# VH-VL binders against Uncharacterized protein Os08g0218700/LOC_Os08g12160: the designs that were tried, part 10

Target 1, 194 residues: Uncharacterized protein Os08g0218700/LOC_Os08g12160, of Oryza sativa subsp. japonica (Rice) (q6yue5)
Amino acid sequence: AKEEKPVVVLPPAAAPGEAPSADAAAFVRSCCDTALQADRDGSSFCYYHLLPYAAFFEGNQVKVAEVAATILSTNLWVYVDQLRKVQGGAGKGDPNLNACVDDFSVAAGENITREALQSLGRLAAAGNGKRSKEDLENAQKWIKGVEKPYNGGIGKASGCEIGYLFTYSDDLPAQKTLGYTFDTASSLINHIKL

## First folded at step 23 (VH-VL)

Design g2 (from s4 with light chain W34Y)
Fold by OpenDDE, look of step 23:
Structure g2 (fold): chain C 194 residues (1-194), chain A 120 residues (1-120), chain B 112 residues (1-112)
Amino acid sequence: as target 1 above (194 residues)
Amino acid sequence: EVQLVQSGAEVKKPGASVKVSCKASGYTFTDYYIHWVRQAPGQGLEWIGWINPNSGNTYYNEKFQGRATLTADTSTSTAYLELSSLRSEDTAVYYCARHSHIFYWYFDYWGQGTLVTVSS
Amino acid sequence: DIVMTQSPDSLAVSLGERATINCKSSKSVLYSEYNKNYLAWYQQKPGQPPKLLIYWASTRESGVPDRFSGSGSGTDFTLTISSLQAEDVAVYYCQQYYKYPTFGQGTKVEIK
């Protein structure tokens, strides 16, 4: 289970130097602003990092969430890999780090990730008003699974304390990426309309 | 509206202990770390540590390790800083603060501060 | 720990003139991948707690006047007050949050 890594496929991004259409860009902006609400920084991140995929969205908000989730899944695996490296080195024997490795490894699991992304895919394909509540719940469940270790176990659901990992910040650069990618994916997923 | 309201000024003798409270309101208390920062008179800001009110887990600046104790009462949404073995150098205004995000700790909300005076 | 050093320690500026405060970090606080600088600026008036002015080195906090701006990247940062107002008299602090928080020693801004 610990060796499991997700296989994620991002849609084609714009070629270097290619700019998306104004409409496509505006759609991404709208989705990001709506999802991230008053979080200007978060919205800007959302826009900047999803803009390369603007042509893929075709006015489908769920596709935006799908791509964001895919990016998060990739970032999660990178983060877990870094955690494991620290676990084998500077953080050897650190019980909190061990807990974080375990919890994030579960969240980054291939099967869990695949199921979530497939749900998002189905949601995207179904169109407005025809989307499965079950699929949405699956995607939301996945995000909650990531949120569990992310927030240091809100409600004591996780033994992972993120604050302790700052000790290893130099060896965990993906943690910073995780912050943004999680916020983006979580916000977009939670704003999906059935 | 998010608010952090701290307890009143304290005067202590060297060697004594002090406990400062910080009552949070306007948000879910258990969702954010509470940080503590102190400021000696006419000096800069010094970070003391953080507490996760949900788990009770704490982390301390090494300088305060062994003397500072952070606690939280979720039933009253109150965080506490206890500092023992007080010295004159501990005379400062102590602040509780909330960060905006778990991964980036700039502080958007602060308590009004609690002056702790240590004098013989 | 990342050491933050501000300059100058004190600054006297005439009303309506520009005030510039510098902050240096002993280590880069730039996350290059996302081009984000983990740097904040605070204003502290006498008897008050610090007030957040800028975060991410250049993003102005809500309610902060436009005359306040932050710039810089990596290890060198600047807070600028384009036109000093009487109410701007305060001590200003930079703070990195790339690692555990550390603050600059502060810069006192006064009216000349």
Scores: ipSAE 0.805, ipTM 0.913, lowest interface PAE 0.6, mean pLDDT 93
Fold by ESMFold2, fold request of step 24:
Structure g2 (fold): chain C 194 residues (1-194), chain A 120 residues (1-120), chain B 112 residues (1-112)
Amino acid sequence: as target 1 above (194 residues)
Amino acid sequence: EVQLVQSGAEVKKPGASVKVSCKASGYTFTDYYIHWVRQAPGQGLEWIGWINPNSGNTYYNEKFQGRATLTADTSTSTAYLELSSLRSEDTAVYYCARHSHIFYWYFDYWGQGTLVTVSS
Amino acid sequence: DIVMTQSPDSLAVSLGERATINCKSSKSVLYSEYNKNYLAWYQQKPGQPPKLLIYWASTRESGVPDRFSGSGSGTDFTLTISSLQAEDVAVYYCQQYYKYPTFGQGTKVEIK
């Protein structure tokens, strides 16, 4: 029962009541609308959730993706912690819950998360037209790894069946945000221009 | 592009079984649950349960436990609802539906419905 | 399970007038951390399957006319049709997805 922590710390968010510049806010809106154009509700979530960090982005789409990925990794870590608590309590002995703890613990692995966030950091530093295709592929590979237990059920043999976890909904609040944090990070990463 | 096409109407006697099909197209069949919902004549919607076509795992609303069987055939992208020990109260239109997201179960795509009539 | 109760059961409204349908859940369907209500509205016209109108209590599905709007939070929700059209004759259902899905009993909307 190892307690895993987020790999990267989020930049400071704007204080409540502190407005970003119009240009910074417009940039966040543009990134979210472009990445999530077919999903109006997802785009709205992206904008309002990332807006507190708008001053950090400085017109850099990869910094937006980097913060979104960090938020996802934090959500995932909190979710694994909640799953482990249920596993030790109300869900003791539940084979599906055991599989879900195992699968999401792999997805939240510190090494693969660190490698992905470091690749995003290099992409951010390089700028348009100078970005490594290999670094983008590393970030995209991580998203696919996170998606494995999250979507598609990852197979009968050892996979987590998400639908059975709804039994524990009241004890798994991080589950309610995971869809949005994943979709935001995934869409932003997949719209990075090299 | 996403389509759920169901089998045709069925007429059955009490005590028989019925099997309704739902053929999916326009998306990766194994990435989404198929949910089943029924509607008795002049009545509201009742959620029956779900199947994960990828794993074969199923969940049933308590009301349907022991009588409903959900299956899926990934080679034909087809889900099935089988109801056994039919009663006249099982006369309904049966729908298959797809959730929009694995964590958020609102239903953005529905089959056209299959009328099952149970008549003595 | 979360019980969904709609009111009224039936509603007659003149063309061009406002129709208001209420839905109440037995437990809150609000996730307060990102202020989202796990509530959907469906329209079912005669002889058709249900059609998703609104999700997250207030977000219109693609292709749904602007005259349909959803509001409310927590346990009390409203579907409003601001100017009723002939093609809006249908039964309307609310549905929660905070837990395993449950539907309201439906509200039939007719032209006066």
Scores: ipSAE 0.661, ipTM 0.853, lowest interface PAE 1.1, mean pLDDT 88
Fold by ESMFold2, fold request of step 24:
Structure g2 (fold): chain C 194 residues (1-194), chain A 120 residues (1-120), chain B 112 residues (1-112)
Amino acid sequence: as target 1 above (194 residues)
Amino acid sequence: EVQLVQSGAEVKKPGASVKVSCKASGYTFTDYYIHWVRQAPGQGLEWIGWINPNSGNTYYNEKFQGRATLTADTSTSTAYLELSSLRSEDTAVYYCARHSHIFYWYFDYWGQGTLVTVSS
Amino acid sequence: DIVMTQSPDSLAVSLGERATINCKSSKSVLYSEYNKNYLAWYQQKPGQPPKLLIYWASTRESGVPDRFSGSGSGTDFTLTISSLQAEDVAVYYCQQYYKYPTFGQGTKVEIK
């Protein structure tokens, strides 16, 4: 059987050529600029990639973070699928690639991802001033767990070394966005006000 | 705040070796690769490779494979480039640089450069 | 292996006039799904390391004057200095980071 599609389904994106309301677009811009103010390129990425979902947010910063986290989890799932395809083909027998498949499979794990997205859903439903500190900490713990393979692992023999994966760049297009999708989700989650 | 400070200029004879240092400060040294780039006099920039200070793993551009050795000392936050069996075409300024993100290798911080001159 | 080729090799421009530098890659550096071009521009003055000017083809680094702009997509890119100043005399390099980094050969910009 093939790998399952992402755990949580994104809300419908705006149709091509359909503009969001000015208020909805301004809200997305505000969330992105606030969370990523020190990173102008990251803020731009945040805005343009979350803009298609602007009608869903309804002024709720946690819904913005929830969609960003879902996009990150999708990016990770696609990346793991691509890593596995390379592992079965051009990268057969590469011990670093094997370690990277293992590490990113953990980071993209269905159970930990579902728990984090459920925590974000509860935060969104609760409204300002009623949000659980435990749910926020759960989402933040997930983000830190996702970051672990990004830093080249702990040990040489068992850890993923990202820099070696550049050998397979043409076969790993999902790698191109992992920095952005991670930074967007992480910054928005850490911006959530209880 | 982020700084990469390199060792001073070197004059070497053909066949000798050289070891250039790059001391990092203002960030967590083990969280970023150190890249090395060289520039022969009046010429462009050539990427040499990277070291991950956390793992000690290295990668070399195929042109430099077997000629260069990259190391790092996490206790001093210092990366090193060693070139052995030097020849005249190794005369260049050698730079260390840090990438902005592990997936996006544009370089926002550079060392001041180290001139290595190889002459008889 | 992505070869980066700049043109011209050297450019003389009067103060206050526009300077235009072209960079071509042997392979597309565009990730089309997110419309991101993996291209950077650097300025290098004599005796100094390269200084990042532009990344993602068109995003200006913090502290870089507005007269510097980047454009282009895919395989064709341009750095524009809209009103050349004396301090802009330097060599300019493009660099791709779609794969392991490679640099253009450089374009020297000088006052005419």
Scores: ipSAE 0.693, ipTM 0.868, lowest interface PAE 1.1, mean pLDDT 88
Fold by ESMFold2, fold request of step 24:
Structure g2 (fold): chain C 194 residues (1-194), chain A 120 residues (1-120), chain B 112 residues (1-112)
Amino acid sequence: as target 1 above (194 residues)
Amino acid sequence: EVQLVQSGAEVKKPGASVKVSCKASGYTFTDYYIHWVRQAPGQGLEWIGWINPNSGNTYYNEKFQGRATLTADTSTSTAYLELSSLRSEDTAVYYCARHSHIFYWYFDYWGQGTLVTVSS
Amino acid sequence: DIVMTQSPDSLAVSLGERATINCKSSKSVLYSEYNKNYLAWYQQKPGQPPKLLIYWASTRESGVPDRFSGSGSGTDFTLTISSLQAEDVAVYYCQQYYKYPTFGQGTKVEIK
């Protein structure tokens, strides 16, 4: 079930010590502040984490959302890999960990991830007023699927209990950022204009 | 706005039981754990554990394992802490609190506290 | 468990002067890739629940006055009140959330 994952390709980040143009940086700040209003820490994460890609965006908010979604998918894939390693090691035989591996593996599913990233690519390539409502809905559906293991659907089916995973905190560093990468991608996708 | 409203003060004798309630409002009750923290008079804060109101699953700080029972009633959006076989050392203010995020457990909302006094 | 140790246990500071409270964790609470420290500070006045002041070691919660600031990284953290006001008389607690929560023992701040 892990034969192949969608290729997660980020655009080239700025080299260390290279500053983006003031206009490119201001655009990233504007996108982050708009999407994550009233969340100073979340907006700061959004800005500084996306800033290295500022030259790629060229004033296109959908490109910002596309990069954020790619970062989220990378974080999620790494997290599932870490969960599987714990499952084969320190967490062998833990039924909650088994359920968490299953739930997050579904959330990181190759088909829904590939379709969502492709939909975002099409949205980014289209001009304003020509963006597909179906493509936006596909990306939003993916966000809902990623959210399901830990928010909105958390614990409802007596599957993965996130709170028990804190037992393995030292082996799950990707868990530390998942909230931020999710909030960034979700907020930016939900601010895409057709 | 988010609120956590706790039941009133209790006076109990050693060996009795007490059940403290925490009624939540202003958010989706099943989306967040309820954490419990106690504070003996003149002492610091001790984290007791959490309950997931959706699943009913609980975790207890090892210090409180076997001494406390956490429950939740989703129909009333109310969490409960029950302490049995009370001792004078259990005299404390008991707080419920909500984490900010499922992965980041700093507590942005607290109940007003419930004083439980255990005396002869 | 990650043990949180505060110093001093109490301090007296003149109105308008700077108060400094230290907190040390037994293990690092830094996630270095994102430079995030999993540390919060709370203020507790008599008869009140704790109030969140600072999270992520240095981020002020909404409505918290600018005179409160947090600093430090890894295992060593500081809460600073730059100009003590009468209403700042309280007990202050640090708390880590890198793992299951633990609190420092508290630091009582009084007017000298």
Scores: ipSAE 0.670, ipTM 0.860, lowest interface PAE 1.2, mean pLDDT 88

Design g2 (from s4 with light chain W34Y)
Fold by OpenDDE, fold request of step 24:
Structure g2 (fold): chain C 194 residues (1-194), chain A 120 residues (1-120), chain B 112 residues (1-112)
Amino acid sequence: as target 1 above (194 residues)
Amino acid sequence: EVQLVQSGAEVKKPGASVKVSCKASGYTFTDYYIHWVRQAPGQGLEWIGWINPNSGNTYYNEKFQGRATLTADTSTSTAYLELSSLRSEDTAVYYCARHSHIFYWYFDYWGQGTLVTVSS
Amino acid sequence: DIVMTQSPDSLAVSLGERATINCKSSKSVLYSEYNKNYLAWYQQKPGQPPKLLIYWASTRESGVPDRFSGSGSGTDFTLTISSLQAEDVAVYYCQQYYKYPTFGQGTKVEIK
């Protein structure tokens, strides 16, 4: 169902004050700079927000993408929840908002999310070995699907426009967070090579 | 390189309509919203609205609601602004602009502008 | 709508001197969680469209000279030209994109 909450599991993050090793930190920096080479701000965000998980990556770029994707999935759920709150309140009956709730609910669907994260997991597990083209395509398809609600739908017109949501609030923190986390996940996923 | 090229200057009578074009090149047209901004002589910048070329969906500044119509032709990568019931106050340079990101609406590329003069 | 107010309306500065333009927003354009200010600066020369100079309040657009810098946070922002050049004569605009785009009224920078 569209309202299913995605099952996401993040690795343990470093405790406050616990710095990762220099090598681990450098790896995260390298991954972020490479994937987001044209976006300094994006790269900085990528580094800062993924650094707590640096010990988990163990030199595996796909694991970096996997964590980013997991974070994005969580943020999608949060965003959908906020949209539903608006839908139940000030935005009740708004067809555009309804369209957004529907589209983002699909994007945040448990099955779709699970399949994508499993694909990333398998890609990560492959390490420097043979990576499955199918798994890569699945991950890429997922991230494109997440993008779809943001730009009115790819391939078909959608009634959802995130810009319409400013009608109800000037503050859309979850939406803004999605902007950063989507760029990070999208860039890292699309940078994965076979 | 990214480029937005607008149609030439227009002179119209009050009550008439004007349609300005903005041809985009150097990027995927459907990936970015096109915004329209106008500037009256010696005045600041006034936002009119945006169009999502991918969906055709639009949003308008309330000031222009009912008079402005934004459209896009994906086959020619061209955005259009039509403004009806023209008034002298509509005399301005009209710009199309591309937002830098789907989430961030600052404008990294602009058309050269189209002067629309409304006079009796 | 978020109202943007610039000061001064006009500024005359000698060549090589510092030019400072202020911009105030009626509402904070800071996303506190990530400390990002949704504020841009543009330069507009006569007969030309605006040109993006600064975004995220302090990040220079590619190709923009180092003498241009943006600072500030929340509701108060500043564009600084450390050493005014002849080619810097223009009208400068701030713009928030925290919500629907709104612009300051502009500041004309001239050579004294």
Scores: ipSAE 0.747, ipTM 0.896, lowest interface PAE 0.9, mean pLDDT 93
Fold by OpenDDE, fold request of step 24:
Structure g2 (fold): chain C 194 residues (1-194), chain A 120 residues (1-120), chain B 112 residues (1-112)
Amino acid sequence: as target 1 above (194 residues)
Amino acid sequence: EVQLVQSGAEVKKPGASVKVSCKASGYTFTDYYIHWVRQAPGQGLEWIGWINPNSGNTYYNEKFQGRATLTADTSTSTAYLELSSLRSEDTAVYYCARHSHIFYWYFDYWGQGTLVTVSS
Amino acid sequence: DIVMTQSPDSLAVSLGERATINCKSSKSVLYSEYNKNYLAWYQQKPGQPPKLLIYWASTRESGVPDRFSGSGSGTDFTLTISSLQAEDVAVYYCQQYYKYPTFGQGTKVEIK
């Protein structure tokens, strides 16, 4: 089934030259460092790309995850679109590509994405200690679904082999960011405290 | 700590096959591809291919397609490179390496290398 | 395949002096949207495997001395050793990972 492109909206980003407050910046830094402790580069990416939204977070870690998830969602849809184009072109008949299209299409499904983002929204709206476990699980389920085609590790069985997609790298520019956006979103989501 | 430990040096005749092992430790073996790179004496580095230890899926540089066979044993966390129909030009140090990220294939960990000498 | 070409092939530099190695890719390895260059630098000493020095063109790997720096973007990259030390004698390789990996031919750095 062909899913429609989800409508995701990012909060207003700071205008160029508009620096967030030191506290807001520090908060983003802290969130990124905490979530991506073992990945300095990832943490830097997290910080740099979430910093424009620093004013939106207001010390709420879940909002950071929400924005990261939104960014990932957008990246995923673009990626799926590119995969489909390759599927109709240079990769026509490639069974691995087909599998990747299928798996990522599911992961990027509008309803699934919307539900996940709504869950994150609810989590963000809820105060500390009042967050729904169900909402967290929904968000985590979503990110795990994205991880399925993303990683080839045990327990992540997929017909999609990412390594084969490198054959089509020129036609899959969104893949270049998928690692960062996924790692950022995944890490932040998984660090959400109830 | 992540370590890749390779088997010892090999001397082979032309036309023979060689199998090099690479034992991984310090990380989840199935979470990363194992890449293979060789280096002829005094020459640069040449990428051979990768294996997904979990799925067993492999990809080969076209240059090595048909002659190189990558395998992995998850029970021992060991990857193998077999190269058949050896030629003198296959004389090289063969390295296994781990990529940093599934999408970003710079190599942060390397085996110590295995010298394969092909001589008549 | 993206062809990586280094220059020079060999470089002799006095101790304490700057060493500069260039690397050119036949195709841009820059992803402009995120300003990331898919370029790594390695150091290889005799009898040893390559050691990762720099990734993303300019990010130093952990434990790498600050005298090592990477710069450049797109197709032209540079590895700089600000003050060559005796232990820096090695062959240096650039590598792109924008596509399937390819390496430069290497640059041998020696003490003058």
Scores: ipSAE 0.878, ipTM 0.950, lowest interface PAE 0.5, mean pLDDT 94

